# Designs tried in a protein design chat: miniprotein binders against b1l550. Part 2

Target 1, 279 residues: b1l550
Amino acid sequence: MRLPEELLERARDIHSEAPSHRIKLDRVGSFGLKVPVEFKGFLLLAEADVWVSLPEGRRGVDLSRQVEAIYELSNPPKDPFSLCREAAISLLEKLNYADSSGVSIRFDAPLQDGESLKYYGVEISSIASDEIINKIRVEILGMTACPCTAELIRAYKSSEIAATHTQRSLGILEVSTKAEHPDPDKLASIIERAMSSPLRTYTKRPDEGGLVIRSLSNARLAEDVVREMIHLFLEEFGHLPEDTHILAAVRSMESVHMHDIYAERSFSLDEIRKEISSH

## First folded at step 1 (miniprotein)

Design m2
Fold by ESMFold2-Fast, scan of step 3:
Structure m2 (fold): chain B 279 residues (1-279), chain A 81 residues (1-81)
Amino acid sequence: as target 1 above (279 residues)
Amino acid sequence: DERAKKLAEEALRLAQEGKTGTIEIDGVRIRFEVRDGYYRVTIETPDGRRYEFEVRTDSPEELLKAVLEALERALQEEQRK
């Protein structure tokens, strides 16, 4: 049963009322929306959050306007970067009481791997105010091999080919910039190249043996992987604005321990260049 | 060493074409295999010394550097007999 629209004239406008306490809220919105996106030839169902700031004098946000903003822009499906930026701008235009707006979109990005597909995680956001800040986070699994155990076994056996433990490691690159979102495929490539070897969805025994030997021949600490990721990032994306902020991290799921090893570094481009140039 | 330079340039050509093959110049033989994300390289000198190694890279330029370094080492050892 649809209620008569005339009842809206008799009901209080709760959202426009003064709140119980005059406190500004930073993010109020619709979270966990499902939106179709087009990513490099794939039609994907992504998860989106949309929000705005709420001033101290207003009780609530018009949530229907938030959903309208993103769904109007998602039909037909478009690339998630344009959707993210355009929706954030649209939210500020539609909700004039807000000082800022934001949109986050999350999905698994497919990547062709021989005859199969592999995937990596992507989360992007755009936060709009007097300017727009674009953020992207890429996560992909790779393989690492322990150089400490490799060296101990090499000493024990007096052999050039040393056995060591290998494990799955999660590499993370997060970039926040006033420029456009960096290409996530390039970020994923940087992470994989920093690892002892990449992982694959499908491989036969000769190729699997090759990946293991590659990993053993290129043993790396989580700390080594983070440093290599930063080095490769600067080579590919050093042209971004100096106030661009980066997080590089690795979580190694240690096969010989009940716990993980974690290494990270956060920096701005200005900060890291000064650090590197001082040595 | 002119031999090392010619062998390395030919290895780079094969890497750029994605081809597996054997190169031989003045008795120095290099076997080159392209694999997913790495290259397997075997160098055999005229005096029968054999060097086998793998280069973890998708970059033909990094392969070129590794091959040149290995050839320089092999040729130095050949001169020492």
Scores: ipSAE 0.000, ipTM 0.063, lowest interface PAE 27.9, mean pLDDT 77
ESMFold2 (binder alone), alone request of step 1: mean pLDDT 72; pTM 0.648

Design m2v
Amino acid sequence: DERAKKLAEEALRLAQEGKTVTIEIDGVRIRFEVRDGKYRVTIEIPDGRRYEFEVRTDSPEELLKAVLEALERALQEEQRK
ESMFold2 (binder alone), alone request of step 1: mean pLDDT 67; pTM 0.577

Design m3
Amino acid sequence: MSGKVEIRIENGRITIRVEGATEEELRELLERAQELARELGKPVRVEIRDGRVTIEVDASPEFLLELFKRLIEEAKKNPDQE
ESMFold2 (binder alone), alone request of step 1: mean pLDDT 63; pTM 0.438

Design m6
Fold by ESMFold2-Fast, scan of step 3:
Structure m6 (fold): chain B 279 residues (1-279), chain A 101 residues (1-101)
Amino acid sequence: as target 1 above (279 residues)
Amino acid sequence: DPREVIERLVREALENPGRPVEFTYELEDGTRIHVRAEARPDGTVTIEVRIERNGKTIEIRVEVDPRTGEIRIEVRGDLSEDELRRIIEKATELIKRLLEE
């Protein structure tokens, strides 16, 4: 049985009541929503968080309106960047008591790799207030080879060919900008090109020997990888606004240690340009 | 008035989450009304009313979430369309008063 609409309209509006304590909350919303998205020809299941700020004089947020907004925008499935931006703006417009809104969407992105597919991690956000800030984080695994061990082995007279330990390394690029989200495939490409070699999920004609030899011939420290990622990022995305903020990082899962090696650099485009122009 | 009794019991249940409140009320015509109200751990309130008259039983179950304003009413028994409407009208009126207080 369905209750009369008139009765429901006359019930207490709990959310608009005064709270027990007059405290502002920064983020209130629905977290862990499953939403379908269309990404470069693929239909993917993504996970979304949606939130708004809550003023000190209001008891609660209309969570039903938040969920309806993102589901309406996700049917039919659309690209996750448009969904993220449109949902953040829609939330702020629909919930006029809020000073800000945000949407975060996470998924594993397919990347064509010869006859196979491999996947990398993508997390995007849009935060709306007086302006909109778009953020993207890309994580992809690659291979690094230690140049220090290679040099030590080469120093012994019995080897002209470098021999060293190799390991999986996680490359990370995070970009926060007032412009549109950068293309995650390009960010993933930058990370892979900065490493000793990329990793493969599967090949129709495996050439593991070639990948290993490439890695050994292109041995790089975690510090080398971060610097190369920054260099390649500036070549590809130097056109972004000067106040764009970037985090470049690599976490090397050292095969000869029980712990990882980590290197990072955070910067704005304005900051890094001034730094490199001083040299 | 059975409505006043039910209203009081629901308020008592809301003040004591996890503790059911139960009452039996008998009308002058011999009709027996059993009321059970409790607030569940998830914050919802369940109200069950059982009406016995001339060997017949009518059961009314109401679930209320005071935070969202969601209300669910289920009625079971041998009822005519007019009898069903009257029961729903009375239950709806009571729920409205409880949500507004």
Scores: ipSAE 0.000, ipTM 0.067, lowest interface PAE 28.0, mean pLDDT 76
ESMFold2 (binder alone), alone request of step 1: mean pLDDT 70; pTM 0.634

Design r1
Amino acid sequence: DKVAVVMSDNPEVLKRVKEEAEKRGYKVITTDSAEEALRILREIAEKYPDAFIIVVGASAETVRKAVEIALETGARKVVVISDDQEQLEEARKLGADEVITP
ESMFold2 (binder alone), alone request of step 1: mean pLDDT 66; pTM 0.569

Design r2
Amino acid sequence: SKTIFILSTDERTLREMEEVFKKEGFEVHTFTDPNEFLERLKKLLEEGNVDAVVIDASVGEEFAKKVIEIVKKYNPKAKIYLLTTNPDPEFEKRMRELGVEEVFTDREKLIEAVKK
ESMFold2 (binder alone), alone request of step 1: mean pLDDT 80; pTM 0.810

Design r3
Fold by ESMFold2-Fast, scan of step 3:
Order: structure tokens, then sequence, then C-alpha cells
Structure r3 (fold): chain B 279 residues (1-279), chain A 86 residues (1-86)
């Protein structure tokens, strides 16, 4: 059933009314929208959030126009980077009372792994105001092996190959920049290379043994992984603007503990270069 | 977790398979296709993942083999998996 337009004309325009308190809100919008995106030859069902700022003198946001903005741009499906940027700009054009707008799109990205696929998490955002800020977060699982236990067992057994516990670790790289979004596959690659070894979706016994031996030969603390991720990031993305902000983090799901270990570092490119140069 | 994996180049089969998967309580629905219309129908039907295989450089038989390997891995981990192909 659709209501007649005459009934809508008689209703109060609640959103245009003055609020009970004259307080500006930073983000008001539609969260959890399902949107198709095209990513490197794959058509994926992504989850999107869209928002705008709300001035102190306006009670509410026109949510229908927010949904319209992203859905118009998502048909046909396009890459999530262009969708984020174009939708954020469109929101400001359609909702003239807003000072800023933003769009965030989340999905699991496929990554070729021999004859199969594995997946990593991606969140892409664009925030528009007088400028556009692009943000990307990549999360991928890898394997770490404990160097402390390896050293203890090596000392005990006098072995050239130390035994130790291994565990899944989640690596995280988040980049906020005025430049275009970094390639998420390259961010995922940086994380995997910083780990003791990558994980696979499908492994046969000989390959599984090889990954375990690689991990044991390349034992790393969560702190080691974060430092290596930063080093590798600077080698591949050091050309980004100096005010680019990065978060590098690792959450190690310790197989010998009931709790996780977490390590992180936030920095701008300008800050980290000065820090490295001072030592 | 209950998985349904659909591998097809037929848009109508993909649409119906995804809808049936939801009705039988699938927790994860994955569609693998080399047809743009089939991929679009999978998204519209609410598939959790749609893997579009480029028809210009990938064989649909290769996609089926990769799907079978994913099915085998998930079943090895104790997951319930239904594979639908044409």
Amino acid sequence: as target 1 above (279 residues)
Amino acid sequence: TKYVIVVSEDPELVRKAAEIAKEIGAEVIIVITNDPRAAEEAVKAGADRVIFVDPNNEDVEEAIKRAEEIVEELRRKGEKVILITD
C-alpha cells in the first residue's frame, strides 16, 4: 500500500523543524545498507554506511536522499573506491545543509591462493568536506611462532630447528590520506610478508609441513610483526603525502593462553620519518 | 555453519538456487559465475559472496574445480556444504 501524496503534504516536515536543543551532530545517516560492488573482476555484496553532518538548527536528516545517492551510483556495480568518493560528493550536493559527508563500504576480498581462494577484510571510506579524505582498513590472518619458547626448547635440546607454539594472528593496516586509496592487495601482501608465514584455505600435507617449518624458522613476536609491517609499508607507500596517517596492529590469538596479545602503532608519514632519522 | 555454493552461467538457475538456499536456512551463500547477468541475479537474491570469473580469461570448468576444492576444505572442517552446479 502506498499513501496518497496529498496525505504527505498535510504532514509536518519533522526533519526541517528546529530541534529541542541546538547541538550539531557529526554523523547522521543510513548504516548497514547492502550494496553490490565490482572488485578486481569479482562482484561482491558489500555493506555500506552513508552519513552527513547535521547543523544545530535542523532536527533531522533526509534519509531517503542518502539511500538514493548511493544506490543510483551502484547501478551498475562499480569499484568500491569510485563508489565511496562519488557517493560522498553526491551526498553534499543533494543535502545542502550538511558541512561534511561520508561513505564506508565493507567486504571480504578474494585473494588468489594457488588453485583456490582465500579472503581478507576490507573497509574503504571517503569523507568529503572542503577536501576529500580517503581511508582504507585491511585485516588478514597469518601465522606467528613464539621466539621465546623456541629459544628455551633449542637450549634444552641443542637443536638447530627449535620447536615452539604457533598461532593465528590478525594483521591490521589502516591508511587515511588525501591521495587515492592504496591498493588493498598490496596492503594484505605487506601484512602476510611481516608474519612468520601466511595461511592457506586449502593445504595438502607436504605444503602444510612447509608452512609450519617456515613459521618455526621465522619466529616473530607481535611487536616484531608490527615493526616489520611499518618498514614494508614505508618501502611501498612512502610516496604518499606527508600527512598520511597509518595504523599498524597485530592481534595474536595465543595458543598457550586463554587471552590474546595485541600490539599497535599509529603515526603520520612525517612523524615516523623524523623518528627513524633521530636514531 | 551451513554453506551453499552455486556454480552456474544461467541467470535464472542462480536466482532460484540462491532463493532456495535462503529458504533451507543456509548461513553462507556463495555464487561462482562467468556470466554478468547471473552475477547480478545472485546479488539481487542476496548471495553473501559472488565470484565473477572473467569469461575472456577463465574457464567455467576451472571455476567448478576451485569450488569443489573449497567444498572439500569446508567439509573437512566439519561444515555442512551443498554444491549446486549445472
Scores: ipSAE 0.000, ipTM 0.093, lowest interface PAE 25.0, mean pLDDT 77
ESMFold2 (binder alone), alone request of step 1: mean pLDDT 76; pTM 0.709

Design r4
Amino acid sequence: MKVLVIITTDPEIARKAQEIAKRRGIEVRIFHVETDTPEALEKILKEIREQKIDHVFVFSDNQELLRRIAEEIHKMNPEVKIIAVTSDDTELIERIMREAEE
ESMFold2 (binder alone), alone request of step 1: mean pLDDT 67; pTM 0.546

Design r5
Amino acid sequence: ETVVLVVGFPEDVVREAIEIAKKEGIRIIAAFLTDPEHVKRTAEIAKELGIDEILVFGLDPELIRLAQEIARELGIKVFTVRTSDPEEFRRIIEEIVKRARE
ESMFold2 (binder alone), alone request of step 1: mean pLDDT 56; pTM 0.436

Design t1
Fold by ESMFold2-Fast, scan of step 6:
Structure t1 (fold): chain B 279 residues (1-279), chain A 94 residues (1-94)
Amino acid sequence: as target 1 above (279 residues)
Amino acid sequence: GEIRVTVEFEKDGKRYRFEYRFTSPEELEKALKEIEEVIRRSGADRVRITVEASSEEEARRLADKLRELAERLGFTKVEVRREGNRFTVEAERE
């Protein structure tokens, strides 16, 4: 059954009404939208969240205008960074009662891996108010090997290559900046270079033994990986504004435990430079 | 195999196009509700949805669901066309 147009014309505009309680809300919007994006020559299906702030005097947001903001800008598909920034700006223009807006876009990014592709996780955001703050989070799996167990076994067996446990580890780099989003492929590269070894998707001549031997020769604690990620980040992205905030983290899925090991460090560029220079 | 869905809609002489790629019918099922919402909110007077799958049988099943989606949205003229493993649902309000 369709509602008569006369009834729709006479319907109350619920969203414009005063709320039961005069309380501001920080984020109100449409979450889990599917949007196509173009990323480095690939057409990908991404997942998007869009939101605005809601003032204390207004009962609800115009959800239709939020969906319009991102979908109008997603046709034809464009790069997710431009889409993110443009949609956040459009939300403020379409929803003039809001003092801030945001857009988050998540997708799995393809990365060349020999003769095949592997994928890593990307989440980007743009938050618009009097200024625009761009955020990117990259997650990629790699391999770590325990140096403590390796040293213990080496001491007893006098082996050139010590046996130890290896495990998958998730590396995380998150950057928040007033500059443009950093290149996620470069962030993924930093994470992989900090690991004991990268993971492979496919090879026509698989040599899994070689990857294991590499990781055993380059055994690293989660703490070692985080410090190396920070070092490599500063070499590649030290030119970003001093108030740029970074989170570097590793979650090691320890093969000898039922739980994970986690290490992280949050910092601003100005903070970390002062810390390093003090020693 | 891979499933490709193209959604084209027209409103007030302006045309819009979205392309989606899925690895399973289950992924598409979840996306159907979002596709339905996009078309509903667009206020489109015409819509054209093309689905391509690895088999004719799979593409036909998906096309039937897309036809039902168009009918739920109030399109009065709904036509389904086939070219091999590609089905196109064309819908118009009048």
Scores: ipSAE 0.000, ipTM 0.082, lowest interface PAE 25.5, mean pLDDT 78
ESMFold2 (binder alone), alone request of step 1: mean pLDDT 81; pTM 0.814

## First folded at step 2 (miniprotein)

Design a12L
Fold by ESMFold2-Fast, scan of step 3:
Formats: structure tokens, C-alpha cells, sequence
Structure a12L (fold): chain B 279 residues (1-279), chain A 105 residues (1-105)
């Protein structure tokens, strides 16, 4: 049930006391809250984290005020981008001792694939201080293949060895910007187009031979996929502010290795444009 | 490389496709059952969650058989990846089933 008021008052008194060590903490808050959101016509139960900075002179944070901030804004359910941004702003207004606040919302986003749905991972956040920084991370599974496609295609027709040269890969795009959150469906599309072939193994499609053959025909190293993701990102989102930061990465689940292959590049739009134009 | 290896891989894919289909259905029903507090939907969620768990366990059995018949390091690594995937699905299915059962009383 509810805690007694006397116990809640004691907890609040303790939080306002000086700490044992005078050290600032960057993020203190309520993590793993279940929050309903409306995403592109779907009502989803998302998972949210809310936090604030804690100054060196204060022992603790009022967690109940953080929960109030997001739940007040989540009824009725709204889109997760507006909820994220508005809740981060509300946290700073409600918790005057904080220099910054943040909200992250995680959910599996539905993506139409013929008559069925597949899902990809989305995490969005808004971090508020004197300005607001919006972050989005999209993760989606796809297929990659080794670059020696002619040999592998021949092997596929004469034996099943080609299957061991097809890899499942996780593509990752993370964007941090002062502008509004990019559309996650467009980020997912960029990842899928950069892959050798999108993963459709878990749909109602009856024939996987086509995916294996397509992956082998358009074979890309993890390094190739990351470069292609960056190229496609610049075509779609090159209009974002110059100080926008991007992480493009792929994790390849290698069939022949006892470990994964990982490739990434982080950059600002200003940095990458200068790099490309210098050649 | 062997016909038996390919047969098991094809079976793994068929079972995985069925599991994903049911997972899509159960997520929608679970959210609706919790939101509306309808016992009949919670009972259906429990039934589907149990079926998803059974399919996840079946995926593990298939992946373990693939490991047993693997002759190359490539085949062995691939089978290990499928085992890891199946174990992750089993854990998620168990969590979903327990959560649904708790809501029923």
C-alpha cells in the first residue's frame, strides 16, 4: 500500500541533508517505469527512465516527483517523442536543485512487412538543461554476407556451405541533435538498405533461398555496411544542424568465428562533410 | 553441409516463424488484457505464452541437435548462435508467462 506520511517526510528530510561525501552525481532517478505511448496508430507499453543531476551538497533526489512528472504527461497516451521532450522539461521545473534532467523511452516499434508485423528496437531520449538535446537509437536485424560472392553462390548451388557464409547482423544508428527526433522508420530503412538483405526469416514468407542468394549477390563486410549507412544517412538527414552527432555501427554474428565482428564510426555532420570534401 | 544439418536448420526456421507469429499476437492481447482487466483475455494470454515457451524450448532442442551433428567449426559456431538465441527466447517467454499468471490471481 501507500507508505505512512511520517515515513515519507523522514525520507524527504534525509534527501535534503548534506551527503557523506561532497560529490556531484550526473544521473539519479527512477528507471524501468512502465508508460503507455501511442506510436503511429499503435498503443504500446513502453519502458521509461527519468533522471536529474544531483548537486554535491544534496544527499538525494525526490523520486516521487520524477514519477509524477512523466505520469501526468502520459495520460492520455501520447507519442513518445512529445512525452520524452515534455517530461524532461517538466523535471527541471519540478526539481529546482537540478542542473539537468533526462528522459529515455524504450519500445519495440512495429514495421509493416506485407500481411505481418516485424519489430525493431527504438530508444529515444531528451536531455534538458539550458538547451535540449534529443537522442534516438535504432537497432534492427538484417543479413550480411562475405564479400567473395561468386565463390559462395557457386557453393550454394552445389552444396549447403553458402548458409555458413551468411551472417545475421545488428545494424545500429544513433543520432544526437538539438533538432527534433529523426523518424525511426527512416533510420530503420537506412539500416536495412545498407545491409546485404533485410531479415525476413521471421515473417510468413515461405522461401528463404531468395534471401540467401540476395545476400550473397550484394555481399558486404561490416565495414562496407557502416560506410553505406553513413552515405544513406547523409542523403536523408544532411539537413540537420552541423553539430549533430551520429553513431553508425554493425555487429555481425560470425558463423566461422568464436566471436562477433563489430564496426562503427561516430562523427558530427561538420566533421564528416569536411572529411568527404577533402578528397 | 549435410542434408541432416539443412533439414534441422529448415525446421528451426519454421518453428521460429510460428513463435514470432504468436509473439506478435500475444503482445497485442497482453496489453489489451492488462488495460481492460478482462479475465478471458488474460487466460488466452497465459495459453499463448505457454505455447511460445514450448516453441522456444523446441528451438533449443533443434539447435542442440545441430551442434551434435556439426563437423566444421563454421557449423558449430552457427549452432551455438542459435542455442544462445533460443535460450534468450525461453527466458523472455518464462517472464511473460509468470507476469500473465500473476495478473490472473
Amino acid sequence: as target 1 above (279 residues)
Amino acid sequence: TSPEHQRLLDEFHRVAEELIRLASEIQELFEKAVREGRPELLEQVVRLAREILRLAEELLEIAEKMLEISDTEEEKRHAQRLIEYARELIERARQLLEQARRLLS
Scores: ipSAE 0.000, ipTM 0.096, lowest interface PAE 21.0, mean pLDDT 75
ESMFold2 (binder alone), alone request of step 2: mean pLDDT 86; pTM 0.848

Design a12a
Fold by ESMFold2-Fast, scan of step 3:
Structure a12a (fold): chain B 279 residues (1-279), chain A 84 residues (1-84)
Amino acid sequence: as target 1 above (279 residues)
Amino acid sequence: TSPEHQRLLDEFHRVAEEIRELFEKAVREGRPELLEQVVRLAEELLEIAEKLLEISDTEEEKRYAQRLIEYARQLLEQARRLLS
């Protein structure tokens, strides 16, 4: 991106004017930027949002400076975590009227699945102010099945097993911490291990072969999956600062119904440890 | 920032995008045979990066080209591993 200097100077003059109403805005910036990133040996085209806070006495932000900040750091492509953190800091340094800055980067991450690759969703952000808060959200598809063994046996005899008892489910883990971003592959692994069965990219139907059989053998409700994700998260990431906030959720897309089942829990590490210790 | 340097950068990004789309298609449609095309495109990506290094005249351009070469090599190695 390139603008003539005259246009840049005129835009900055407008942005420094008093607004019609003296109201502070929390997030103002450029959203939907395309940036290349390097993730574990893969070159991926990611989507980025950059923003800053806007004080009540200033009409607008300098958007060209925001775009320059992230693109300067994106060339050559680097890992999205460093890019996210460094760009947020750079924005706050370049735009001295802002109290806070943020950067969010979204991409589909490849995950080794035997001899194949599958993909899961990753969104990371860094928000800079007097401190830096790093957030990561991982979403990955898997399979769940009802844990009623007697019902499954009955359904099997009637040839209803695949249509009645298995569902595709979206597992979600979101972490907000003052520490570095957790490894998304580890978060994805936690979600998959909590599921009745991971979903492989070479099959799209819950009623196909071994995946259906595996799901039925390891039957779990959405509620069970959320609790297991929390348990596994604490085993892997219990060392994070006590004020780390986590969201664990599952959206089960029912195979026999038109509606979804949803279960979630949000918590801080301090909160969940007190809860578990009291039982 | 020669026109030829910019053309090679544009070509690198175009081929990299094609590799990504082909990986996604191979995985989404259950067509692992498309990974053979990914290997060929990754080989092209490496050649483009090596040519970028050859025509780079600033230290910044040379460092960037070297990172692109390393990235292309990693991508090619990953694609070959998936085929095995």
Scores: ipSAE 0.000, ipTM 0.136, lowest interface PAE 19.9, mean pLDDT 77
ESMFold2 (binder alone), alone request of step 2: mean pLDDT 85; pTM 0.836

Design a12x
Amino acid sequence: TSPEHQRLLDEFHRVASEIQELFEKAVREGRPELLEQVVRLAEELLEIAEKMLEISDTEEEKRHAQRLIEYARQLLEQARRLLESGDFEEAKRLLEEALRIAQELVEKYS
ESMFold2 (binder alone), alone request of step 2: mean pLDDT 81; pTM 0.793

Design a12y
Amino acid sequence: TSPEHQRLLDEFHRVASEIQELFEKAVREGRPELLEQVVRLATELLEIAAKMLEISDTEEEKRHAVRLIEYAAQLLEQAARLLSELGFTDLAREAVKAARFAVEIARQAN
ESMFold2 (binder alone), alone request of step 2: mean pLDDT 83; pTM 0.817

Design a12z
Amino acid sequence: TSPEHQRLLDEFHRVASEIQELFEKAVREGRPELLEQVVRLAAELLEIAAKMLEISDTEEELRHAARLIEYAAQLLEQAARLLSRTGDPELAREAAEIARRAAEIARELS
ESMFold2 (binder alone), alone request of step 2: mean pLDDT 81; pTM 0.784

Design a5w
Amino acid sequence: SAEDRFREAVERAAQIYDEALRLLEEGADPQTVIDKLKEALKIIVDAILELPDLPEEVRKQLLELAKQFIEKAAELIRRALKE
ESMFold2 (binder alone), alone request of step 2: mean pLDDT 74; pTM 0.639

Design a5y
Amino acid sequence: SAEDRFREAVERAAQIYDEALRLLEEGADPQTVIDKLKEALKIIVDAILLTPDLSPEEVRKELLELAKEFIEKAAELIRRAAENE
ESMFold2 (binder alone), alone request of step 2: mean pLDDT 74; pTM 0.662

Design a7L
Fold by ESMFold2-Fast, scan of step 3:
Order: sequence, then structure tokens, then C-alpha cells
Structure a7L (fold): chain B 279 residues (1-279), chain A 105 residues (1-105)
Amino acid sequence: as target 1 above (279 residues)
Amino acid sequence: GSVEEYLKEAQEFVDRIEELARRVRELTEKALKTNDKSLLDEAQQLIRRAEELINKAWELIDKALEANPDHPLAWELWAEVARLAAEVLRLQAELYRAYARLTGE
């Protein structure tokens, strides 16, 4: 029947109407979309947010166009980096009233851990306007051990064998760049190497002792971990554009405290190089 | 609470940790002598209990040091808890070796 079609033709196009207040909005879109991605041979279910800027003269965004932008590019599933960048560009093309678009994709990335797998958190985004800015955030759990307590034990007992308390720590590296997204496995590796030891998914009792002993031989403050992450990052990714922005952080779930210890540093590559050369 | 109350309670945890450590050593030795893995499982539970008490003792010492960072007895007690923590970690390593020996892993 044509009655529904005639009604749709006469219905108000709410999104194209003038708003009650002429105010630009920075991000309007569809959040929490489920999208399949292919990551290093794995098919994963990721969660995506898609958005565009909304000009002051337009009441709303076309949400169906946003969903089309990402789903057309996700069939068949592709790598999340290409999907993120291409979807952001597609959004801007499909929604010509917008002056910027963005896509964020989140997933748990598998990492080979002996004969099993462990997982770390990845969030990738691309923001398109006159240029494209790519952002990646990697979070992975590891282990830290307190050097202050280790030194007290060594001093008090005149022992060469250090012992101290250990705790889980969350390492964070976030990179914003005009270049391609950095490889998240390399970012995860940097975080794990900066810590006292990595965490394992599966161990037998004998292997657990080795992990603890490794942590004790490599005791580090949260501050030490952040500095080491920055050092390792510069060795691996110092070739990125000088205006690349990095956040390095660690949150230590201190076993001897009711609160966490947190350390962070944000910087651009040009800033940190000048700072290191002056110190 | 007072600094003295925190330190007294922490000392009580130290005494309990020392007793747990002694029992872990005895159980581990007996397990190896009798080829009884269940004694290693019992020792593991005592180690976990000792770790909980170590954390509680350090929390009390931290409260004392927050009130008076220059309190010599608080630092001495912290060092004693650290010594016990080192001992418990060494016992954990020995327990893993005993486990491997009894299971052929």
C-alpha cells in the first residue's frame, strides 16, 4: 500500500530542521555498535562509536547514514585500523553538513602466552576533518614489586637476596598521531617490559614461583615504570611526527594500601626530546 | 587510634606471621618425608593467610607513619614485617619446589 509512503513524504524531517538554540555540537552519533573485525588472524567482536560534528543550524544527525558508513566497510570483516580510518572518511562523505567525523573501535586483543592466550585492551580512533588524526590506547596488566621495601629487607638483614611485596599494575600507553596507528602488540610489549614482570594466563605451581622471583629481581616504583615506558617508546616509535602526543601511565593496585598509586606523563615527541637533552 | 595502638596491633600480626611461617616449614618438610601432597596444600593456605596478615601489618604501620613519620619504632617494625615478607616469599619458592618433586612436574 502507498499510504505509509505518502505519510513518510509529508512527515517532518526533524534532523534537517533548525534547532531551538543555534549551538554547534562537537560529537553526535551512534555509540556501542557491535562490529566484527579481523585482528592478526583472529575474528573478534569489537564495539564501535561513530560520530560527527553538528552545525549550529541543524537540529540532528542522520543516524542511519552513520550505521551504513561502518557496516558497509565491515563486510567482510577487516582490520580495525583500516576500518576506523575508512569509516571516519566515509562518515564525512555521507554527512556533508559535518565538518569533522570520528570513529572509535574497542576490543580485547589476543596475545600469545606460551601455549595459551592472554588479552589486553585496545581502543583505536580516527578523527577526520581537513586531516586525519589517529589515536590508539593500549592497557595491559602486569606485576610490580616495591624497591623501597626490598632495600629495607636487604639493609636490615645484610642479604643479597631482595624480597618485597608485589601487586598488579595496569600500564597505559596512548598515542595520538597524524601517521598510521602504532602496532598495539609493540605498545603492549613496551608496557610489559617496563614492569617488574608480565602476568600469565596459565601456569603450574613451579612456573608461578619463577614469575614471582622475576618480579623481585626487577623491583620498580610506579614512577620507574612510567619513565621506562617513555624510554622504550622513544626507542621503538621515535620516528613518528614530532607533534605526536603520548600519554604514559601506570596504576598500581598496591597490596599494602587501600588505595591505588597512579603515575602519568603526557608529552609531544618534540617536548620530551628537548627535556631529555637538557637533563 | 593512637600511633602506639597501631604499632601494638601490627606487632600482634608479626607474631602471628612468625607462627604461620614456622608451620609452613614444618608442613613442607613433613610432606616431602611422607610423600603427602595434601600437606603442601595445607602449607599453601597458611602462606596465603600470612600474606594477608603482612598486608594488614603494613597498613597499620603506614597509619602510624602518617601520624609520625619520624617514629623510630614504626620503621623498625616495618623492617621486621619486610623480613617476614621475604621469609614467606622464600617459603613459597620452597613449596613450589616441593610440589614439583612430589608430582613429578
Scores: ipSAE 0.000, ipTM 0.120, lowest interface PAE 20.6, mean pLDDT 80
ESMFold2 (binder alone), alone request of step 2: mean pLDDT 89; pTM 0.876

Design a7a
Amino acid sequence: GSVEEYLKEAQEFVDRVRELTEKALKTNDKSLLDEAQQLINKAWELIDKALEANPDHPLAWELWAEVARLAAELYRAYARLTGE
ESMFold2 (binder alone), alone request of step 2: mean pLDDT 85; pTM 0.811

Design a7b
Amino acid sequence: GSVEEYLKEAQEFVDRVRELAEKALKTGDESLLDEAQQLINKAWELIDKALEANPDHPLAWELWAEVARLQAELYRAYARLTGE
ESMFold2 (binder alone), alone request of step 2: mean pLDDT 85; pTM 0.809

Design a7d
Fold by ESMFold2-Fast, scan of step 3:
Structure a7d (fold): chain B 279 residues (1-279), chain A 84 residues (1-84)
Amino acid sequence: as target 1 above (279 residues)
Amino acid sequence: GSVEEYLKEAQEFVDRVRELTEKALKTNDKSLLDEAAQLIEKAWELIDKALEANPDHPEAWELWAEVARLQAELYRAYARLTGE
């Protein structure tokens, strides 16, 4: 048996060796790391991926330095936006053979919901090279109600409240920008306001009836929801750099179909502003 | 299982990780750090279960912060033993 220090020294040198094939790799790193974050007063367990580019002349990446970079910055826990950006920069500094680095952090974000909490999905990324590109994706469930079926039922039973099918719909806003990450609570709010009604973790009996009646009175197609999300996004975040890219999407889990309805629009701020101003 | 059962089991893994990390540094044995890393993952799984059952549990968040700190210490030990 060889001494452990000799084996460790030999293992380290392997990463610096020439690879079998001189091919660059775009992303090499540690994926699925558990990291603590502090989000709006909550301590949350997040999941992180960290990576760097690997040049064609180098066999491997120093994984220990990647994990050190994020954990040094996560103790004590800090906000996930600062952690994401600082870790991406730190990776590029610590691994000087890399041309780019990236960090993604995923967590379920708490949102005040009357007297309780509900949760929505957040994924943030920072990619560092000659510039930093920040990306955020927010997903939250809401309710939609079909306006076509509502109108048919109203026509059929003119003296009664219209009935229609309702379903859960997943709203998605994704933003990629050279500015700082947008506030995910504001993105979640935009999505919920665009829906027929929000969903609740629990409701008192009067509130539950009110939500159902609201959704029936505010029936919206998936296409309507996407357009409203874009409108509300521009009101809140139209100040972002013109080259900011946005994806707005809705997936409606139609209660009367075996399939879902999906609507999306990808755009840059300069593109959408010109489109809206065309008349 | 109960939140208390999850936290008790996670604490046992945390205690074992400390023992393994200290022994690894004394004996210069990287394989003990590999074992400790596996136990950290088990601790995370138990803490996840505890927080899923009750996200507003101070002891669960305290142990979570402790595991995160211990994992950082583990990776510093790896760096020391690998000489990178």
Scores: ipSAE 0.000, ipTM 0.183, lowest interface PAE 20.4, mean pLDDT 80
ESMFold2 (binder alone), alone request of step 2: mean pLDDT 87; pTM 0.828

Design a7p
Amino acid sequence: GSVEEYLKEAQEFVDRVRELTEKALKTNDKSLLDEAQQLINKAWELIDKALEANPDHPEARELWEEVARLQKELERAYERLTGE
ESMFold2 (binder alone), alone request of step 2: mean pLDDT 86; pTM 0.818

Design a7x1
Amino acid sequence: GSVEEYLKEAQEFVDRVRELTEKALKTNDKSLLDEAQQLINKAWELIDKALEANPDHPLAWELWAEVARLQAELYRAYARLTGDPELLRRAIEAAERAVELSEDPRIK
ESMFold2 (binder alone), alone request of step 2: mean pLDDT 83; pTM 0.793

